# Ledger of designs, part 158: VHH binders against p49116

Target 1, 238 residues: p49116
Amino acid sequence: EGPLLSDTHVTFKLTMPSPMPEYLNVHYICESASRLLFLSMHWARSIPAFQALGQDCNTSLVRACWNELFTLGLAQCAQVMSLSTILAAIVNHLQNSIQEDKLSGDRIKQVMEHIWKLQEFCNSMAKLDIDGYEYAYLKAIVLFSPDHPGLTSTSQIEKFQEKAQMELQDYVQKTYSEDTYRLARILVRLPALRLMSSNITEELFFTGLIGNVSIDSIIPYILKMETAEYNGQITGAS
Key: E = the ipSAE of ESMFold2; O = the ipSAE of OpenDDE; V2 = 0.75 times the mean of E and O plus 0.25 times the DockQ between their complexes.

## First folded at step 9 (VHH)

Design kc6 (framework vhh_7qbe_3)
Fold by ESMFold2-Fast, scan of step 9:
Structure kc6 (fold): chain B 238 residues (1-238), chain A 119 residues (1-119)
Amino acid sequence: as target 1 above (238 residues)
Amino acid sequence: QLQLVESGGGLVQAGGSLRLSCTASGFDYAMGWFRQGPGKEREFVASISRSGSYTYYADSVKGRFTISRDNAKNTLYLQMNSLKSEDTAVYYCAADQWGRYQSPSYDYWGKGTRVTVSS
C-alpha cells in the first residue's frame, strides 16, 4: 500500500480576508474562521483513505472531529491569522461585557478558560516547532478516530489511524533523529483537543456567519459541495 | 510576499573563512542555503528549523559550515570555514513553509550571492 498522505496533503494555505480592519469585528473573525473550516474540510476530502470510507462515514467522522481539526488549523495558521490579536480582541470584548453586566460570571469563566486552553495549545505547538508534515499527520490521527460514538466501519478507521501514527513515527525518526523524545512530546498534546468545547468554539468564531445553525448541521452540505463552489468558500470568492 | 536578500559573497583564498547573510521580510519559516557551481545542478548545503533547534548539513560541508539564525533580526547566516575550491558557487537563501529541510523544492528563493575560492 502507498502512504496515507502525499506531499499535496502537507500544503495548507489559508487566504485571509483583506484588508484587515483597524478594529476587529465579528464579521472579520467569522469569515476568517469559516475559511479555515472550509480549508480543513477540503483537506480531509482530498485523502483517498477518507474517500474510501464512503459518504455516510465521512460525514460522521467530520461531525465528531471538526473542533479538533479546526483547533489544529488555528495552531498551524496562528501567524497568518494573527490569532493572538483575534484572541486579545475577544478578551477585551469580554472585559467590557463584565463591566456592563451583559454576561453571567459562570459563562465568562467558561469562555476565558477555553481561550486559555487554546492559547496554551497553540503556544505548545509553536514551542515544539511543529512542521507541516507533523500537522498533516496529527490532523489524520484525529480525523481517523475510531472511538467516537455512533461510528460504523470502526475497524477500517482504526487501521487508517494506526497507519497515520506509524507514518508520523517514521517521519519524526528520520527528520528529527537526534531528538529521541520528540514524538512523545507531540503526541501528549493531542488529548487537550478533546477537552475543548465545540459549543464555545462556535460562539467565539462562528456566531456572525452561521447565526443559530450549528456547524454540525452544515457539515454534510460542505462535504457535498461542487469543487468550484467549495474553492470559492476557501478563497472568499463569490 | 516574502523577499530574501543575500550578502557577504566574495573572493577568498583556499583555507579561508567567509560569512554569508540573508535578510528576510518575514521569518516564520524553515530556512536553507543551496548552491550552484559552474555547470552544476543546484545542491543542498544546510538548513535550519523555525526555532533554530534543528540543523541539517550536506555531507560535503559537515564540520566546516555552520548555519544559524537571528529571529529578532530576520537574518539567516552561513559561517563557512576551511573553504575549498569545490565550494565556489552562487549561494542561494531559501525559505520553506512546511519543513522540507533537505528538499530542493523550497517555496521562496533569493537571487544569490557569488563565492569564489582561489588558491
Scores: ipSAE 0.563, ipTM 0.827, lowest interface PAE 2.1, mean pLDDT 87

Design kc60 (framework vhh_7qbe_3)
Fold by ESMFold2-Fast, scan of step 9:
Structure kc60 (fold): chain B 238 residues (1-238), chain A 119 residues (1-119)
Amino acid sequence: as target 1 above (238 residues)
Amino acid sequence: QLQLVESGGGLVQAGGSLRLSCTASGSDYAMGWFRQGPGKEREFVASISRSGSYTYYADSVKGRFTISRDNAKNTLYLQMNSLKSEDTAVYYCAADQWGRYQGPSYDYWGKGTRVTVSS
């Protein structure tokens, strides 16, 4: 059988809403985050191994790992998104909420801790200068995680994860032949993704969504979109 | 569609120094310098990762040339010291779309800037 990923799976191009407003708002942040989420799900859908697992397993996998995929996407697209500017705006809003007594101090502490973890992760990935091939394989390792509760087909998922790990190893050894420990430095970054709360990610980036609707609730909808409808969502065409 | 424009080439005496610049229309790329001397194939000189954390040099220039970048200005630099007549070449700025600073090929290329080292 052929490789898990093809060159087409390395391409990951985020189209931002334009223009960026002078003062960042909930709408712009939510639209930007939604485009990245949709791009990430479209990327996953395009993988033949993912398709082979079937719709129910696909939905369960993405529900379990969307926050990890989204966070990798934030790191990969940090420059395109001006992520540092978005995070600064969120921090400023939180500081104003303290002054206006609109949020509890405990909640603000949790959210600030999440932002610091996110910044630490993105800075670490930037310092390592993770390339497009490496990001594609890291996303595949995260996507094909067999250890989430409630998953079926765990043996096949594990085989795809092992294939992703093997192909990443082969790639890094061939491309960065002088850097013996590069793979180890990259892989030790992955556990940090599971420490970040999906609930806090939803509050920071997706607060523009309707009330009680969670990302888990919209995942099946996004995965069932036809290509034309999906492209319309990503580009904001209407 | 990335555009690369080199500048800073010229005539310099052996043992002298020269700094080349390359202005890019974007900075989310691994970048490098290549050169082509008279009657020779294009050869690798130096490369730098997206953030500038990693650099890679050809053995022939190691210790004499320094690659650096300013991402705020979308500019790549090559500081050339202790220049030799063998360094005479057209110097090309290049970028890799995937961010590979030790990649086998580069996707975007400038038109080059000529460096002549006199005896």
Scores: ipSAE 0.624, ipTM 0.835, lowest interface PAE 1.1, mean pLDDT 88

Design kc61 (framework vhh_7qbe_3)
Fold by ESMFold2-Fast, scan of step 9:
Structure kc61 (fold): chain B 238 residues (1-238), chain A 119 residues (1-119)
Amino acid sequence: as target 1 above (238 residues)
Amino acid sequence: QLQLVESGGGLVQAGGSLRLSCTASGSDYAMGWFRQGPGKEREFVASISRSGSYTYYADSVKGRFTISRDNAKNTLYLQMNSLKSEDTAVYYCAADQWGRYQSASYDYWGKGTRVTVSS
């Protein structure tokens, strides 16, 4: 009983590394992306329904959907991050790599297509003026996806997803009563998240990670962080 | 802390026009205009989404008032035409932190600008 999300779950405030350097570098981009990833996972673990599924299920869900959560976070925080500036810097670096024959043309094409898909997604969300409540419920819908391979407790996950969808519907119909088709416009944006490669997201935003550490390998660690340790990561006060 | 400052209020004859402005310290907000007339409760007038793509109006002002914004200047506008004595009120600029342009509540408020319409 009770709502899936409370007002505290609508709050999603990204603290950027300060100051922004005159010229963007890998460390600034990686630090910014890491803060958003940590914020996204802390958001997920704060949901009582998520906690109720247990540690193993929590880890499996976040491993399966972190790229979707991260991309929704990029769209929601695009202005705070100056995401357009970050993407322009990445594109410029890729164009320089073509000129110097450092990357294959096929790989560059794949990465550019990913950047285009990301820009289109963020632009569509901005054009729809998605509010903080809508973002919270969209994140809950992708988090509680019962259709990822290898999941246990899929019936309970499906119930939480349905609850998220019902609460989003109720919210949109009450808040945007004059915009009859708003919910449909919002929901048809979600399938695009599954088309974006998590491997390319890692290359674009997490290149500063040391060695061969993948996002999949750090997820269990981040989900277990104490609140104070988490706050140190998102503010840079490590 | 978001700061909102309204301007453009004054005395105008019935049938006349006024343009109100609200200067904000930021633009990543849904914005709205509210008013409070003599002896009345505060009422919603109009709102606009973060991008400016969506607007919403109270029935009492539809066709007479136009809300718009210039995000490059962090400025919200209310163009008021065909003013009536019933439009006499203090007009308040408001911002919603969650970006809800049809919100029942707003988080940030200006101090108001007075509009008097003589009949």
Scores: ipSAE 0.633, ipTM 0.848, lowest interface PAE 1.4, mean pLDDT 88

Design kc62 (framework vhh_7qbe_3)
Fold by ESMFold2-Fast, scan of step 9:
Structure kc62 (fold): chain B 238 residues (1-238), chain A 119 residues (1-119)
Amino acid sequence: as target 1 above (238 residues)
Amino acid sequence: QLQLVESGGGLVQAGGSLRLSCTASGSDYAMGWFRQGPGKEREFVASISRSGSYTHYADSVKGRFTISRDNAKNTLYLQMNSLKSEDTAVYYCAADQWGRYQSPSYDYWGKGTRVTVSS
């Protein structure tokens, strides 16, 4: 058995829609977020261990963890996305909703707290200087989580998660040999991902999706896409 | 596209010091120095993380060379002390989106600056 991840799984190239509009709108934010989501799901599909679990298990895993993968992707791609600018635009929309009496104060508070948690997470990852190998293994640890309700093949999923943890440890100890506690500092960031609401993430970044389409509903379709069809989505070309 | 421009190369006596600089059009990258000596393959010299908090050195330069960066100026530095004739090479600045350690497959490369150490 070879390594869980190869060097091809380290590369994570997000291509942003261009040009950036003069004023950010829900369509630009949604297209940008959709490209990151598609890139994240295609990354997961490219892992041989993930493929070996089978289509039904693959769908269940991604439905359970897409928000965690997406948030890690936001942190990794924060500069490419100008994430701070996108979040500022979202905050402005929320402030307008308060003025127009469209949302309750309690709901606004919940959404603002989510934004602050997201900013804190991205800032902590930036301060830790997480590299591409570390991001790839953190995404693998999140993806191969055996503890989500309703999963089958949990023994195989757990073995893949343990393999991801072992390979991350080996990488960090070899690469950052003089920083004995780096791995612990990285791993303690992961629980925060589980506390973030996927429903609020969907509201913030995917409001531009047509009608009542949910991320849960589109996941099986994205996972079934042919390579050419997927490439059209992540580059905006088709 | 990211542009990298090296400067500071030249002729120096063995035991001397020299500082190389690399100006980048952006700073959201791990960065490193590589070199290629006469009749040799390109080899890793030193790397620095995006924040500057972590550095890595080839065994042959550890204790003699210091890598540093100024993200406000988008500039990478290599301070070279106790230079040896074996340090004679073209020095390349490189940037990596993924923060890879000691990899020859960095994403972006400068055109190099020549360092000659005379004995």
Scores: ipSAE 0.396, ipTM 0.741, lowest interface PAE 3.1, mean pLDDT 86

Design kc63 (framework vhh_7qbe_3)
Fold by ESMFold2-Fast, scan of step 9:
Parts: C-alpha cells; sequence; structure tokens
Structure kc63 (fold): chain B 238 residues (1-238), chain A 119 residues (1-119)
C-alpha cells in the first residue's frame, strides 16, 4: 500500500484573510480560524487511509479530534496567523472585562489557563524545531486515535496510528540521526492536546460563526465539500 | 514573498577561506546553501534548522564548511575553509517552510554569489 502519508501531505499552506485589520475583531479571528479548520479537515480527507475507514468513521474521528488537529495547526501556522498578536488582543479584551466586572472571575480564569496552555504548547513545538514532516505525522497520530469513546473500527484505526508512529520514527531517525532522544521529546508533547477544552477553543476562535452553529454541527458538511468549494473557503475566492 | 540576498563571493586561492552571508526578510524558515559548478547540476551544500539547533552537510564539505545563522539579524552564514578548486561554483541561499533540508525543492532562492577557487 505504500506509506501512510505522501509529500503532498507535508505541505500545509494557510492563506490568511487580507488585509489584517488595524484593530482585531471577532470576524477576522473567526475567518482565520475557520480557514485553518477547513485546511485541517481537507488535509485529513486527502489521506487514502482516512477515506478507507468510511464516512461514518471519518465523521466520528474528526468530531473527536478536531480540537487537537486545530491546536497542532495553530502551532504550525503561528507565524502565518500572527497568533501571538491574536492572543494578545484576546488577553487585552479579557483584562478589560475583569476591570469592568463584565465576566465572572472563574470563567476568566478558565480562559486564561487555556491561553497559557496554548502558548506553552506552541512555544514548546517552536523550541523543538518541529518540521513539516513531523507536523504531518503528529496530526496523523492524533487523527487515527483508536481510544476515543464510542468509536467503531478501532482495530483499523489503531493500525493506521501505529503506521503513522512507525513512519515518524523512520523519518526522525534518518533526518536527525545524531539526536537519539528527539522522537521521545516530541511524543511527550502530545498528551497536553487532550487537556485543552474544545468549548474554550470555540469561544476564543469561533465566536463570529453565523447562526451560532457548533463545530460538531458543521464537521459533516465540511468533510463532504468538493475540492473546488473547499479551495474557495481557504483562499477566500469564489 | 521572502527575499534572499547573498554576499561574500569572490576569488580565493586553494587552501584559503571565505565567508558567505545571506540576508533574508524573515527567519521562520529552515535555510540552506546550494551550489552549481560549471557544467554541473545544482547540488546541496549545507542546511540549518529554524532555531539553528540542527545542521546538515554534504559529504564533500563536511569538516571544511560550517553553516550558522543569526535569527535576530535574519542572516545565514557559510564559513568555507580549506577551499579546493572543486568548490568553484555559484552559491545559492535558499529557504524552506517544511524542513526539506537536503532536497533541491526549497521554496525560496536567492540569485547566487560566485566563488572561484584558483590553484
Amino acid sequence: as target 1 above (238 residues)
Amino acid sequence: QLQLVESGGGLVQAGGSLRLSCTASGSDYAMGWFRQGPGKEREFVASISRSGSYTFYADSVKGRFTISRDNAKNTLYLQMNSLKSEDTAVYYCAADQWGRYQSPSYDYWGKGTRVTVSS
């Protein structure tokens, strides 16, 4: 069958809404995040192994792991997105909400903890010099997670996850041959992704969604989009 | 979008040293040096990861050339020691988003700087 991922799965080109406004607003943040989410789902859909699992399994897997995929995408695309600028604007808004007593201190604490975890994750990936091949395999490892509640076909999913792990090991060993423990340093970062709340991610990045739709509700729609339709979403073209 | 400008090329005698520089408009890239000698295909010379923690070298230059970077200045360097006539080539600075360290398929390329090594 060949390798799980091809070189086409390594490239992960996020095109941002242009131009960036002088003052960040929820619509710009939401548009940027939506493009990254669409790119992430299209990336997953392009994997032959993922397609082979069938529509129902594909929907269940992405619903279970979209926050993990999205967070890896944020780390990989942090510079393209100016993620630090977006997070600073969100923090500034939260600081103002504290002063105005507009939000509960408990809720603000939860959101600030989430932002801190996100910043620490992105910073750790940057310090490790994670490359495009490594990001592709890490995304595949989280995508093919057999341990989410309610999944069927767990044996097949586990096989694909193990194949992703094996191919990541092969790549790291060959590319970073003199750094014996690099793979271990990378893999111990992954559990942190599951500690991040998808509800808080939605509040930070997807508040501008029209009709107050949840990410769970739009996942099946995005997965069924035609390639031309998908490209229109990520590039802002018709 | 990324601009790469090489400098430091010139004529040098065999056994001599030369330092090439490449100024980039950004630093969030793996970077490398490639060269093309007279009548030859473009070949990999050396590359460096985004932070500078990992370096990669072609067997032909290992032990003689040193790649380094200064991310605060967006500058890439190639220190060339013990130069040989076979090192005569146009040297190209290149940048890659994906970390294809030893592949000629880098995303961005400079115009090149010529290095001539005389006997």
Scores: ipSAE 0.682, ipTM 0.866, lowest interface PAE 1.4, mean pLDDT 88

Design kc64 (framework vhh_7qbe_3)
Fold by ESMFold2-Fast, scan of step 9:
Structure kc64 (fold): chain B 238 residues (1-238), chain A 119 residues (1-119)
Amino acid sequence: as target 1 above (238 residues)
Amino acid sequence: QLQLVESGGGLVQAGGSLRLSCTASGSDYAMGWFRQGPGKEREFVASISRSGSYTNYADSVKGRFTISRDNAKNTLYLQMNSLKSEDTAVYYCAADQWGRYQSPSYDYWGKGTRVTVSS
């Protein structure tokens, strides 16, 4: 069989809402994050190996790993999103909130710690200068994680993860042949993704969703969207 | 599509210095400098990663040339010192859309800027 990913799976182009407001608000952040989430899910469902697992398995995998995929997407699209500006604005807002509501200070500190972990992750990926091919394979490694509870077809998922790891190794050895330890430096970044709370990610980026809709509840519907509907969501067409 | 415009080329005496610039319509790219001398094939000169954390140089220019970038200005630089007549070439700015800073192949190219090093 052919490679797990084709060149089309390396393309990951986020279209931001335009223009960026002078003062960041919940609507702009939620719209930007939603576009990245839709792009990430569309990316996953375009992979033939992913499709081969079937709808129920696809839904279970994405529900288990959406936060990891989203965080990798934030790192990959950090420049396009002006993510550092967004995170700095959120931090400033949260620091001001501590002064106004001391009873929720512990929660605000938890959220700020999450933001700083996210900044550290994105900064480490930026300094490593992870390329588009490397991001595609890291996302595939995360997507095809066989160790989440409740998954079926775990042997097949593990085979796809191993294939992703093998293809990443072959790519890095070929492309960065003079950097002997590049792969190791990249892979040791991945465990940090599982330390990121999906509940806090939801609070930071998706609080603008109407009706207190959870990301977990919308995943099956996003995965079923036709390409035209998907494109409408990621470009912001009404 | 990404547009690349080189500037800073000119005539310089051997042993002199020259700084080339390349203005890009975006900065989310690994970038590099290539050159093509009279009667020669296009040759890799230097490359720099998206963030500027990693640089690579052709053996012929190591210690003499320095590649750098200013992402806020979408500008790539090549500082050329201790120039030799062999450095005479048209210098091209190039960008890799996938961010590969250790690759001789690139997706986007400028039109070039001429550097002539006189004896």
Scores: ipSAE 0.584, ipTM 0.814, lowest interface PAE 1.5, mean pLDDT 87

Design kc65 (framework vhh_7qbe_3)
Fold by ESMFold2-Fast, scan of step 9:
Structure kc65 (fold): chain B 238 residues (1-238), chain A 119 residues (1-119)
Amino acid sequence: as target 1 above (238 residues)
Amino acid sequence: QLQLVESGGGLVQAGGSLRLSCTASGSDYAMGWFRQGPGKEREFVASISRSGSYTRYADSVKGRFTISRDNAKNTLYLQMNSLKSEDTAVYYCAADQWGRYQSPSYDYWGKGTRVTVSS
């Protein structure tokens, strides 16, 4: 019956690959995105409530929501990542593509629409000046979503989501006592995350992955990593 | 890790204006100004969110002081107009690591810049 999140769960520090190349390439973008993904997975693993659900449920939840967690992470770390510069480089690469057929054109339109939705989301979060505590609770609300198809233990997941919502409400009302509608403005941003395709996120940020491995397929392995192995991934050391 | 350096303090006549600056080693912080007058406790003056979309002011300075920031220069400003003798204080720049412009507790502090209003 303790709090869902402790102060340690608010800390979310992304270390970028250094140095940033003069011209962005798929390897730099992929390494940056991989570090954010590993940071996000390790953050989820550190939550006692998450561990209490058991390995199978943990894997199912993260497989269902990794794109939402990753997108929240992009918004939270947008300045550290120079996300606007990364997205501009991706757009430039797509425009220089040699693909010309009608089916390829329809796919390019889907990808460009996804980039626009991502930019809109990150801009809305920046304008709201979402703080570190608010991001932690939004990630918890997304993580403990009971409404994904195929989930078991949905009653327990729902209780953790409600706990995250109540703790966010208490936090916002106490911290931003003079801003009556702040919580509502924050929560209405969340539905947009469900409209973003995980397949398109993989194409944009993880094209440099060796062996064309899917994020969905590697999630069980990431969740079982030891802290030292995880730290090796996010710093580029081993 | 974060270093804050205030400047722009000095002696000014009542009714005058003064602009304070605070240079930070980074800009991804909610920031604020506090002051401590002779024989008084440190008090809140103004705060600003990371992007500058939200500002907050103490009742004693509303309409006279304006807080602003230039994130490209990692600089926070406090424009002080219609200065009164009771505005005499050491002014401190502060930053909140979590990005809270209504912070209950700031994490980083400068060493202060002295403002004296003659009257």
Scores: ipSAE 0.718, ipTM 0.881, lowest interface PAE 1.0, mean pLDDT 88

Design kc66 (framework vhh_7qbe_3; at its last fold request DockQ between E and O 0.89; V2 from the best seeds 0.78)
Fold by ESMFold2-Fast, scan of step 9:
Structure kc66 (fold): chain B 238 residues (1-238), chain A 119 residues (1-119)
Amino acid sequence: as target 1 above (238 residues)
Amino acid sequence: QLQLVESGGGLVQAGGSLRLSCTASGNDYAMGWFRQGPGKEREFVASISRSGSYTYYADSVKGRFTISRDNAKNTLYLQMNSLKSEDTAVYYCAADQWGRYQSPNYDYWGKGTRVTVSS
């Protein structure tokens, strides 16, 4: 009926841990990444269409796409995060691990390939100068992906994805009216998100999590807490 | 909140050149130049995307003005060549918080720098 996203959904403000340490460590990287992941899940939770799908579907969608949302978030917040500095620190740690024979050469190659793909993705998004409205719609297209294995309610998810695509098209055509091919340049970047392993993302950014907890296992708890908080505020109980 | 400070305005002869600068307290913004001449409404001059990959110009200044930025210095520039009396105006630096280099509405504005083109 109404638009899929409102102006409220364009706002995506990451607050970094302070102060930044003189030397980056796994705790600082993990805290920064966790804040971005929390912000990304809170953003998804705030979309009325997402809420309408119900708790079980919401959990399944976010479990399937959190790595894609997180990677878009890294690109969008790259400057605020000093992402290039974080990635350089990760690379330095990996090079030290090679010299100490603490990791297999095969695993290190996989991780380095992932870092390269991530750097190329973030650099391509930066060069395209993706704006806040475009990022909001790209995240919605990724969130409402009906083609992940094991999803239910795929027909409704597909309708929301198509609505996101249509609204992005309308936005780009109105805002960048003389740049006929801008939308195509933006959309062809999305398939690269599916080439990035969620397991490697966890290893790079979330190694500081206590108890070797997977992101997959915490998603239901984060979504439940965020839903409870949001419902309390919307009910006007305060 | 973003602060924008323009500089480089002054008196210049018709056919001459002038370079305006705008110093910003941050660089993660699409930015633009606007001007307001005597007895005229504020009009768009030129804009530039966050990285500088895209620029956009008003028809009246195409081929004469060049917008550029140095993100390491948090500085926006407007190189003005082949100046005309019609270019006489107060020039304002503006920034868009969403990164839209073809913004319908800029969020942050400087106080302006005056350019007078004599004949």
Scores: ipSAE 0.744, ipTM 0.891, lowest interface PAE 0.8, mean pLDDT 88
Fold by ESMFold2, look of step 10:
Structure kc66 (fold): chain B 238 residues (1-238), chain A 119 residues (1-119)
Amino acid sequence: as target 1 above (238 residues)
Amino acid sequence: QLQLVESGGGLVQAGGSLRLSCTASGNDYAMGWFRQGPGKEREFVASISRSGSYTYYADSVKGRFTISRDNAKNTLYLQMNSLKSEDTAVYYCAADQWGRYQSPNYDYWGKGTRVTVSS
């Protein structure tokens, strides 16, 4: 019918816990990441096409793609979050754990490789200077992925993804008309999102918040939240 | 609330050079320079992306002006070389909150700094 996204879907303002502690701690990292997660879920819920798919389909889509949406959010908000500082603190913690013989070398290698790929992804997005409209369309392309198992309405989901791709193309051509290859440079970054492990993301950013419970398991509850609860989670309740 | 303060304007001989600065209260914005001559509409001069990797220039200044930024100092620059009398204007710093280095609409504006080019 109308456009997939409107200008209201471009707003994506992350508010960090205040004040930033002199020494980074698990609570600050987890609170910051939780705010980004809830902001991302609120964003997805606000899209009329997402609302039209129905609750079961919505839950299945978000379970499949939450880590990719979260990773795009990290890239978009990397400066506000001081993400480089957060990742450096995590690396320092891992190196101290080696000195104290508390972690296996195989786990540390996997986590370090993930951190490097995440930093490379965020740096490449910053170098391309992806704008807020482009991020909104990229998130929509990731959200409306029709190839996940267990989805209903897959033909409609595919049409929504194609619409997001078309709207991104039209936007880039109109806005950056002299940059012939901008769309291609942007789209080539998307496959890197599939390299991000949801389990490692939980360990890096959500340790201590949910302990024995995965984010996948709480997504149905997050999507059912009332608007007032969402606003509290996105802003830290005050 | 982003605050933008221009400086570096003044009188300069035709053929000369001048560097404008714009101090900002933050750097997570795409930024640009505009100018307005007396009795004329405000016109685009140059813009730069958040990281500084992309720049865009009006045809009238391309090859003569260079836009740059130092994000550690929250400062935007416009190096103006080979100045002409037509470059006489009030120059304004502007910022786009969505990060578009070719923005159709800038959200924040400075008060301007005057540049006068004498023949």
Scores: ipSAE 0.667, ipTM 0.865, lowest interface PAE 1.2, mean pLDDT 87
Fold by OpenDDE, fold request of step 11:
Structure kc66 (fold): chain B 238 residues (1-238), chain A 119 residues (1-119)
Amino acid sequence: as target 1 above (238 residues)
Amino acid sequence: QLQLVESGGGLVQAGGSLRLSCTASGNDYAMGWFRQGPGKEREFVASISRSGSYTYYADSVKGRFTISRDNAKNTLYLQMNSLKSEDTAVYYCAADQWGRYQSPNYDYWGKGTRVTVSS
């Protein structure tokens, strides 16, 4: 049995829509988010252990953790995405809805808090200077989480998660041997992902493109896409 | 491909100070300084993480050199104080594409800038 991840799984290059508009409209935001989502799913599919779980289990697993994977992707790609600018634009768009009295005060608060949590999480990850390898392992740990309700093959999922954790530990020990607490500092950030609502994330980033179609409903479609089709989606070529 | 351009090298007297700069075509990299003295192998000097939160120094320069960066200007700096003749070298800027501020292998290198410390 080989390692869970290889060097090929470290690469996580997001291609932003081009050209970038002067004004970040809803379409640009949704397209950017969609590309990140596709990239994240393609990344998951590239892992042999993920393939070994089978289509049904894979679908259930991604449905359970897509928000966390997406959020880690936001953090990892924050600079390339100009995430702060995107979030500011989202807030501006929300202001229109607020002015039109389309949202209750409680909902406004909830959405704004979610945006704050996203920004805070990404900022915290940036301050920790999480590298590409660490992100790959963190995503794997999140992906192979056995504690989601309704999952099958939980024993196997747990084994894969443990393997991801062990490989991360070995990597950090080897790369950052002088920083004894590096691993702990990284792992302590993971609980923040569970505080974020998938529904609100979906509303903020995907409503403009998928309309009434849920992320849950498109996940099986994404996971069945061919590699060439994945490449087309993440680059916007098709 | 990332481009790195060093500047700020020159002649300085022992005990003097010099500030090196490295302009990068991007700022999403962990970066470091290396140097190669006459007849010597290239050696690590200092490194800094993407955000600047983490810095590391060779023992030979600790307390004298300070590595910093301005991401808004895509520039890496090396403030060198209390310079010694042993600090005479060509100084190189380097970057790690994976953001490893303790990189086992830097991917991009500048052409270097010469620092000469006279006795």
Scores: ipSAE 0.879, ipTM 0.944, lowest interface PAE 0.5, mean pLDDT 93
ESMFold2 (binder alone), look of step 10: mean pLDDT 85; pTM 0.879
OpenDDE, look of step 10: ipSAE 0.798; ipTM 0.904
ESMFold2, fold request of step 11: ipSAE 0.575, 0.550, 0.608; ipTM 0.831, 0.825, 0.840
ESMFold2 (binder alone), fold request of step 11: mean pLDDT 85, 85, 85; pTM 0.875, 0.880, 0.875
OpenDDE, fold request of step 11: ipSAE 0.027, 0.878; ipTM 0.519, 0.944

